# VHH binders against b3qqe0, part 16

Target 1, 332 residues: b3qqe0
Amino acid sequence: MKINLDRTSSGFCIGVQGTIHVAEEKLNQSGELYCLGDVVHNEVEVKRLEALGMETIDIPAFEELRDAEVLIRAHGEPPSTYETARRNNLAITDTTCPVVAKLQKTAKMLHQLGYQVIIYGKKIHPEVIGINGQCNDEGVVIKHPDLSDEAEIAPLDLGRKTALISQTTMDVPGFYELKKNLEKLFAEHGHRNPGTKSGEWMAVRDIDITSEKTGGRAMPELVYKDTICRQVSSRNGKLRDFALANDCIVFAAGRKSSNGQVLYSICKDANPHSYFIEDVDEIQPEWFVGENGKPVESVGICGATSTPMWLLEKVANYIGKTFGDDSGNPDA
Short names: E, the ipSAE of ESMFold2; O, the ipSAE of OpenDDE; V2, 0.75 times the mean of E and O plus 0.25 times the DockQ between their complexes.

## First folded at step 4 (VHH)

Design h04 (framework vhh_8dlx_2; at its last look DockQ between E and O 0.69; V2 from the best seeds 0.00; counts 0 for: pae E 3.4 > 2)
Fold by ESMFold2, look of step 5:
Structure h04 (fold): chain B 332 residues (1-332), chain A 120 residues (1-120)
Amino acid sequence: as target 1 above (332 residues)
Amino acid sequence: EVQLVESGGGVVQPGRSLRLSCAASGFTFDDYAMHWVRQAPGKGLEWIGNIYWSGSTFYNPSLKSLVTISRDDSTNTLYLQMNSLRAEDTAIYYCARVHIEYTGDAFDIWGKGTLVTVSS
């Protein structure tokens, strides 16, 4: 029986994996580490790190903390967090995800170029707080793409050069609905990119923004950049292919993982012989027996974005030892 | 107090339609993506679909032609419309909120569920 572990579309994104690795290294060295907010959206993993000596703190506790080491998680923080850390003599271990760090830089550069920055996002979300901090909190945060919330749109200056960006975890259809509605709103007030009939805004890339700051290509008055991360959504198709390529699928995730439930539904639709577990104790021997009583030829093992790779490896090892040849285990 | 309360369940004949409601209170409803999940007797959880604050919806591929999710942010209410009900749709139906920081990764608040029994 062949055991296939999905290492490409399962488990934490690279940024979160890096954050956990750094936290583990710090905890191995000192046995103590504070984390501003939950380090990862997996309760089992948070408790594991807390057992190693990590303590999760909130903003009030952070403001009172002195002479300690604090990890900044993948969402990033506004500039004011770093000033507090300096004032309180805190050693910062910064694990802001590279994608979020680039978005913060993009927002800062657009603000410095004089753009009114519109952020598709949720105002209270830590990522948006960090992004808007780069804009001196002058960014206009909109979460209703139909522009139905008058309080959200009231701050807009329709005559000002403007850039639309997004929190990385927003929905793609909503972003483009917002873009379309903003194009209409600005055009109705007489503001369009020069030479356009449609009122369309121009897509820009980080290199275009950098070039403008350094005297290169000039950017239009009205621009957007689709900053939504597709790392997770691209997994749907790859996971479907993985499920089709195996005789049965063992999917490991917490039952309360929303991404886990979504991805499992894709596996189950593609391969009816898909089984959901939280850990190896839920595995049933009959899953690995084909319709004629013979063992299945392949077992695929996968999980959600919140499933640690060590759990998937544990599952693979268990199945290999219990139901097959463990050819990946070196002979003594 | 943060709360989700489902209603509209009951016994219904195959082929009929049923609309479930989920009343939300104690939080800013339009900040959240909301989900419907069900659990048939003796079975695991089955994700039905979700709806974003934008109104965008995504569905379990196996159910996409049978259900519609909507929300009314003015009344803080999530809806599940189910059409052409089948015996296999018998389940406890839950609405669930995704943690604001971890959209797509964690349900932090669940309703108590409402039982739908499809019986001929």
Scores: ipSAE 0.430, ipTM 0.782, lowest interface PAE 3.4, mean pLDDT 87
Fold by OpenDDE, look of step 5:
Structure h04 (fold): chain B 332 residues (1-332), chain A 120 residues (1-120)
Amino acid sequence: as target 1 above (332 residues)
Amino acid sequence: EVQLVESGGGVVQPGRSLRLSCAASGFTFDDYAMHWVRQAPGKGLEWIGNIYWSGSTFYNPSLKSLVTISRDDSTNTLYLQMNSLRAEDTAIYYCARVHIEYTGDAFDIWGKGTLVTVSS
C-alpha cells in the first residue's frame, strides 16, 4: 500500500507555512514570542504554539508593548505598525508573505506615480489594511464587483489615472468583473487609454511600473494588475487530480471548516472512496480494503487550507503503521 | 442578536422541486459567505454550495445540476432551489454563515435547520 501525502494543494499556504515555521523557530530559541493577531485559524495549531510560548496580542496591546519581540503575520501590516514598533523599541520578526510584500510594493509604486489605486477586496481585512497603508490610506476599496455599493464607489475620481489591484485571496471572476465594470464606468466619462481600444484598461507588469519610476515610458492612464494568488485558486483542480490518482482518500480537517467541507466534496466527487476525519481515531480499517477484498494499492492523504501539515503527516504515518506494510513513504 | 432561520422544508414526492429559505437577522450578507449544508440521517455533514458577497456561487460538484443558490439583499434572505428531488436528498438542511479569514474559513453561525423528506 502506497501512501501519498498531498503537500501542494492541502494545508497552509506558503505564506502561512512560513509564518508558522518562523514562529516555531523563534519559540524554540527564546520560549516566548508575541504575535500580532491570530497566526492561524486552527485551534489545534494555536494551542500548540501557545504551549511553546506564543502570546497573541491585539492592536491596543501592541501599542502599549515595549522592549519585546513581535511576529508579523503573513498578511502583512501597514507602515504605521512598523512605526509603532520603532517607537516602542519592539523587535519585529516579519513573516509577510512574499506575494503580499510584492503587492504592497506595487501599490506603493502606483500610488507614488500618482495613480488612484483601486483595491478589489475587503476593507477590514488585514491584508487590505496593509496594502492601503502603502497608499497612505487613499486607496479605493471595492468589494462589490458590480459597483452596486454607492459608498464604495463614492470616492472614485473618474478623471484621474487609475490602477486596479486585488487582495490576494479574492476570487478571480470577481476581479475581472470589476475590471469590466470599471472599464464601462470610466469610458462613459470620457477616459480612454491613448492608442488602445475605447475604454480598455491595460495590464501592467512589474517592469512597466519600474520603467516609469526610473524615467522610462509613461504607463497608460488606466491600468490593472491581477494580484490574486493562484495557490489558493488552483487548489480545487489539484485536489481533484489528487483524488483521482489514488484508490482511497483520507481527508483531514476540522468539522467546522467550511473550506474543508468544500474541498472534501470535490475529493468525494472525484473519488467516491473519500473519507472525512478530524483525527486518526476516526480512521476505519474497512476503508483500505478494495472491492476485491484485498488492500488498496494507494491511499491519498489531504486536507483543508486550515489543516496543519503535521496533522496530515500524523495521519499518513498512522495509516502506514497500522494498515500498511511498513514500506509506505508519504513523501512520494 | 445574530440569527439564521431556515424555512420551506417538508415532505415532498420524488421528482419534485423545493425552495428553501434562510432569513438572516442581526447582520447582512455583505461581509460573509453564506453556505448551504445538509445532514442525512446517520450520515455526516454534506456541503451543498455557497454564495459570496460578490454574488458568485460555488456548488458541490455532485449536486451542481440539481441546486441553485441565490439571495435577496433587500430582505436579507438566502435561497436554495432544489430540483428533481430523490429519496437520498432527505436530510436536515442548514444555512450557515462563514467568516472568511486570511488563514482559513469557518462556519460561525448556523440555523436550526429545516427537514426535507423525500418519499413516495
Scores: ipSAE 0.398, ipTM 0.760, lowest interface PAE 1.2, mean pLDDT 89
Fold by ESMFold2-Fast, scan of step 4:
Structure h04 (fold): chain B 332 residues (1-332), chain A 120 residues (1-120)
Amino acid sequence: as target 1 above (332 residues)
Amino acid sequence: EVQLVESGGGVVQPGRSLRLSCAASGFTFDDYAMHWVRQAPGKGLEWIGNIYWSGSTFYNPSLKSLVTISRDDSTNTLYLQMNSLRAEDTAIYYCARVHIEYTGDAFDIWGKGTLVTVSS
């Protein structure tokens, strides 16, 4: 039977897994590490790292800290945070997600090119604070794509060249709704890209932003870039598709996890041959026998977003060694 | 105090419609995606659907034709409209707040639930 491990909709995304790994390595080496803000939205994982010597601190505590090592979590930080670290002789272990780092660079470049930067996002979110910091805090943050919040749109200069980007965890339909409504708003003010009757904004690529002419495309006055992270977006849909793609599903999560129970229900609704486990010892041999009495052709292994990847890998290895695996999967 | 309070449940006849409400307090309601989840007697949790702060909705495909989720951010209220109710819709209905993050998605705040019994 083929063993398929879900690496896209189960467990922490790869960027966060990297953050946790770096934190663990540093704590194992030194026994002490400060983390600026919650490293993950999972109290059990935070407490596990705290037991290893990690201390979670807020911005006021960070500003008073001296001669220490501080982890910058996957969300990223604005330039002011790094300036404070330099002044206070703080050693930075920077685990900013590469997707977030690239987004910050994109925002900085758009701002430097003279664009009014609109950020689809939540103004007080750590990631948005980091992005807006790259725009000298002059970015216009809009959360309501229907433009119903007058306070959000009050800072807009409809005559200025403008670029729309997004916080990575926002919803894709909302981003495109916002784009459409901004196109209408600017066009009503008489501001359109040349040659567009409906006021269409141009999608730009990283190469368009970082180079004057690479790709043979000039950047017009009104542009957008869909910066929503697809590793996070559509997780429930991807989980459902994963469940449908396998004959049998083994879902791993803490039994008392409400998140795990709900995500498991998505698997079960899509594939009736889905089974919940907390540990490998709960796995039953009969789960891998089809209705015709023959072994199943594929088993999918998945879990909650909070389920550690090491546990999913342990499950894959156990099933592969105990019931057979012909897939060549390195985790089986 | 952060809390969610469901209301509108009760006994309803098959084929009828029912609207449930969920009153939120103690947090910035329009910063969160809100979910409806149900639990039928003797069964596990079943995801119904969610609504983002933008108003965008996503539904369990098995239930999409039967339900509509909406929100009123001015009154901090979440709604679940149910149509063509059947006996199998008998369940405790929960509203829940979800923290959407690449650092871990969590159903971190739940209401106590409201019972809907579909019976003649």
Scores: ipSAE 0.510, ipTM 0.793, lowest interface PAE 2.8, mean pLDDT 86
ESMFold2 (binder alone), look of step 5: mean pLDDT 81; pTM 0.809

Design h05 (framework vhh_8dlx_2)
Fold by ESMFold2-Fast, scan of step 4:
Structure h05 (fold): chain B 332 residues (1-332), chain A 120 residues (1-120)
Amino acid sequence: as target 1 above (332 residues)
Amino acid sequence: EVQLVESGGGVVQPGRSLRLSCAASGFTFDDYAMHWVRQAPGKGLEWIGNIYFSGRTFYNPSLKSLVTISRDDSTNTLYLQMNSLRAEDTAIYYCARVHIEYTGDAFDIWGKGTLVTVSS
């Protein structure tokens, strides 16, 4: 029986894996590390790091902390967090995701260029707080792309040059719905990019933002940048293909992982011989018997974005040693 | 006090439709994605679908044509519309709140559930 482990569309993204690796290295060196907020949305992984000496703290506890090492998780933090760290003599281990760091820089530069920054996202989300901090908290956060929430759009100045960006975890269709509705709203107020029939906003690249010149034409008045992360969005198709490529699928995730339930449903739809587990003790021998009563030829192992790779490797090792033949043992 | 309360369950005949409600209180409802999950007697949890705060929905592909999820943010209420009910739809139906992070999503608040029995 061939065991195939999905290393490309399962488990934490590279940015989050980097955060976990850095946390482990720091804990192995000093035995002590504070983390500002939950490092990952996986309680088992958080508890594992806590056993190594990590302590999860909130903003009020962080503001009272002195002379300590603090991990900044992948979500990023606003400038005020770094100011507090300097004032309190806190050593920062900054693991902000590069995608989030670039987004923060984009927001800062757009704000510095005088744009009213609209952020498609949730106002209270840690990533949005970080992004809006780069805009001196003057960004307009909109989560309802149909503009149905009057309180969200009330702060908009329809006469200002304006840039639309997004929280990395928002939905792509909603972003483009919001863009279309903002184009209409601004055009109806008499504000449109010159030469646009329907009031279309201009897509800008990072280099366009850094290349703007005072009084120049390099950047239009109304612009947008699609800042939504594609690391997770491309996984649905790859996961479906992976499920189809194997006779049987074992999907590992926490029961309370909504991403896990969604991704598992994609596997199950593509391959009915798919099974959900939290850990190896749930694995059943009958899952590895094919339609003709013969052993399956391949087993695929995959999981949610919140599933650590060590768990997927544990599952692969367990299946190989428990249900695989002796000739397939890599230790032989 | 943060809570979710499901309602609208009961005994329903096969082939009929049923709408379940979930009343949210103690938090800003429209800041959260909401999910429906069910558990048939003696079986594990089965994810039905979700609705983001933007109103976008994603469904379990096996149930896509049979269910519709909607929300009314003005009344802090989540809905699950089920059509063409079958005996296998007999289950306890739960609504759940999700905190969305790129490090993963977590169901952090659950209702107590409402029982739907499809029987003549």
Scores: ipSAE 0.015, ipTM 0.467, lowest interface PAE 7.7, mean pLDDT 84

Design h06 (framework vhh_8dlx_2)
Fold by ESMFold2-Fast, scan of step 4:
Structure h06 (fold): chain B 332 residues (1-332), chain A 120 residues (1-120)
Amino acid sequence: as target 1 above (332 residues)
Amino acid sequence: EVQLVESGGGVVQPGRSLRLSCAASGFTFSDYAMHWVRQAPGKGLEWIGNIYTRGSTFYNPSLKSLVTISRDDSTNTLYLQMNSLRAEDTAIYYCARVHIEYTGDAFDIWGKGTLVTVSS
């Protein structure tokens, strides 16, 4: 049985890697650090850092905290979090991912220009809370691109100038499905960009939004900006190919990881012989038995952008020693 | 024109300190995480560290006790403070922007570099 570890499409993205390394550095200096929310949606990694002195806190605990250092994770936070930190004399170590920080600025500027901001995303996701905070919590969050959820679309004002943006970890096909359905909905209400053949919304660039000379004057009434992070989404195709190249897939991630859920579904769709674990104790012997009752010829090991490489290496070592011959010669 | 211009290099004696600057123009500097990278003669690129948009830093562990990265968004300037310089620190020092875009990420803007020579 050959064990293949995915080193190219698995493991921390640059934003998560930076957050973890900053947390480790702070813990090595002081032995104490508060983190607002799970530093990463991987309980194994969270427990590792907690053993080093990190304490995960929620918003109510954060509001009561005084004279302490708090890590802001890669997902970002709304302005209200920073105001609370200032009032409570909290030192902020801010590791907000640059892509998320730029997205927050984009949302703020679109809101200030008078656009109704639609956010393709999950309303309760920390990143979306941060983005919507830049819009004074007036953004319209839509998760279902087919517009089937009446509660999601009820706040829409079909007569307002409107801009569509996205949570960075959402799916690209869903974003463009949502855009097409919004184009149709607004056009049916009589709202179109002048000169568009089928009511198309116009793509805008950062310079269009932030230009002080134009003040947004050159921007159409109905616009969109594809803000989905390709550093994460480009892994979809590579992971699918990896899943197809192996007889069996063991996928390691935190169960609450949104990215982990998406990437595992890609593996499962490509290879039905795919299994989700958080750690090695969940691995089952029957996963490595083929249709002929013999061991599978190859096992692929992969994970999410929230999965540390050391965990994937641990999984590979465990499988090799427990179910395969990792020595190459058992008589040596 | 999008540009990064490093300055502050030169000849410095072993054990001394040196501060490098990087002036950014043609883009909204405050929106980007910025990096320092160096290349010693005849060797490959070595990543030094980065600074996030809101000031948090992440360093190459082999260098973290020797360097400090900071930024001044009001002047669009990135800094690298180096202490206890050794002959092995002789290199061309580059500032770089990691362009984490919606269509992909890359080091897309590099300065031309500034030479630091540590010599007695």
Scores: ipSAE 0.000, ipTM 0.358, lowest interface PAE 11.5, mean pLDDT 83

Design h07 (framework vhh_8dlx_2)
Fold by ESMFold2-Fast, scan of step 4:
Structure h07 (fold): chain B 332 residues (1-332), chain A 120 residues (1-120)
Amino acid sequence: as target 1 above (332 residues)
Amino acid sequence: EVQLVESGGGVVQPGRSLRLSCAASGFTFSDYAMHWVRQAPGKGLEWIGNIYTSGYTFYNPSLKSLVTISRDDSTNTLYLQMNSLRAEDTAIYYCARVHIEYTGDAFDIWGKGTLVTVSS
């Protein structure tokens, strides 16, 4: 059995790597650091850093904290978090990912221009909370692109100028499905961009959004900006190819990882013999037996942008020693 | 109309230190993460490190102990401090703004570079 580890499309993106690196440096210097929320959506990595002296705290604990140093993770935080830090004399170590920081700025500017901001994303996700905070929590968060969830669409004002953006880790096909369905919904209510027969919304660039503040041209009433991170979306295609190239896939990620769920669903869709784990103890022997009752010829190991490479290496080593050729297979 | 201008390069003796500056204009400097990249003669681009809007840094592990990146948002200036310079550090040094396009990221604004020569 050949073990194939995906080193190209799996593991920490540069933003997550930066956050983990800064946390390690702070812990090496002081031996203690508070982190607001999970530093990464991977419990194994969180526990490793906690063993080094990191303490994970939630918002209620943060609100009561005084005279301490707190790490803001890559996901970002709303303005209210920084206001609390100032009131409580907290020193902020801010590692917000540049992609997330720019998305927050885009959301703020669209909101300031009077747009109703629709966020394709998960309402409880930390990144979405940060983005929506830039919109005074008035953003409309939609997860179901088919508009099947009445509670998600109930806050929509179909007569307002509206802008669609996305959480960075959502799926590209879902974003464009949502855009199409919103175009139809608004057009049925009589709201269209001038000159559009089918109710098409206009793609906007950063310069288009800023032009209103510089005395530029008026923006269209209905716009969208695909804010899904290319680091994530480029991995989608590569991961699909990787899944197709192996008989069996073992996908490692934290269950709370939004990116992990998207990438795993791509693996599972491409290869039904794909299995989700958080750590090696979840691995089942039957996954490595094919329909013919013989061991599978190849196992692919991959993960999310929140999965550390050392964990993927641990998985590869475990499978190789437990089920591979070094397990004493006489046919090897 | 956005511009980045590097300065501080020149000839420096091995083992010495050197600080490079990058002056930014035409955009809101404090809103962007900034990067340093170098290119040695006949070699490809080598990423040195970046600095987040918060001031925290992430470095190429091969260079971490040799460099420090900092920023002064009040003067729109990015810095690269280099210590214990070696002949291998001879390169053109570029500061770059990352264009965080939401469907991708790219270095979209580069300075012209400043040459650092480590010799004799």
Scores: ipSAE 0.006, ipTM 0.290, lowest interface PAE 10.6, mean pLDDT 83

Design h08 (framework vhh_8dlx_2)
Fold by ESMFold2-Fast, scan of step 4:
Structure h08 (fold): chain B 332 residues (1-332), chain A 120 residues (1-120)
Amino acid sequence: as target 1 above (332 residues)
Amino acid sequence: EVQLVESGGGVVQPGRSLRLSCAASGFTFSDYAMHWVRQAPGKGLEWIGYIYTSGSTFYNPSLKSLVTISRDDSTNTLYLQMNSLRAEDTAIYYCARVHIEYTGDAFDIWGKGTLVTVSS
């Protein structure tokens, strides 16, 4: 059995890498650091940093904290978090991903322009909470692009000018499916984008949103901006090709990782013999047996942008020693 | 035209300090995290450090006591402060924009670089 480790479409993106490096540097200097929420959606990596002195805290603990340094993770935080930090004399080390920071600015400006903001995403996800905070928590969060969840669409005012944006880690096909279904829904209600017959939604540019002269110009009533991070989505094709090139796929990620869920679904769609794990103890021997009852010829190991390369290497070593002949090169 | 222009290099004596600047134009500077990278003669690229849009920084551990990165979003300028310069700090210094595929750029943007020569 040949073991192939994906080094090109797995592992930390630059934003996550930066957050981890800042955390490590602070811990090397002081041996203590508070982090508001899980530093990454990967329990194995969280445990590693906690062993170095990091303390993961929640909002209630953060509200009681005084005269301390707190790391803000890549997902970002709503304005209320920064108000609490100022009130409690907390020093903020802010590692909000630049992509997320830009998205928060976009959401704020669309809200200030009077748009009903629809967010393609998961309502309880920390990034979405941060984005919705920029909209005074008035954003409409939709997870199911087929509009099958009545509770998600119940808050929609089909007569209002409306803007569609996305959580950075959602899937591009789902975003455009949602846009198409919203176009139909708004057109059936009679809402139209000025100058269109079909109620077509118009792409907005940053200059249209941020310009001081925007209020003096005609803006479309139905707009969208594709805010999905391409550092994440550009991996989709490479990961699909990787999954197709191996008999069996072991995908490592945290269960809370939205990116992990998207990338795993791509693996599973391309190769039904794909399995999700958080760590090596979840690996099952029967995964390495093919349909003909013979051992698989190749096993691919891959992960999410929240999965550190050291964990993928640990998985490769475990599989090689436990189920393989240990003579294979894990680099592919 | 999207551009990054480094300046402030030159000949400097060992043990002295030097501040490099990087002027950004053609894009919304405040939306991007930035890097400083250097290349010594006959050597590969060495990463110096990273600055978030918020101003938070992290550095190459071998250089962290010797350098400080800062930014001024009002003037679209990135800075690298270097202290206690040594002969091995002789290099071409580049600023680079962190790649944000979300907004449509396919490649990191690099400046032409500025040469720093540390010589007695």
Scores: ipSAE 0.076, ipTM 0.548, lowest interface PAE 6.6, mean pLDDT 83

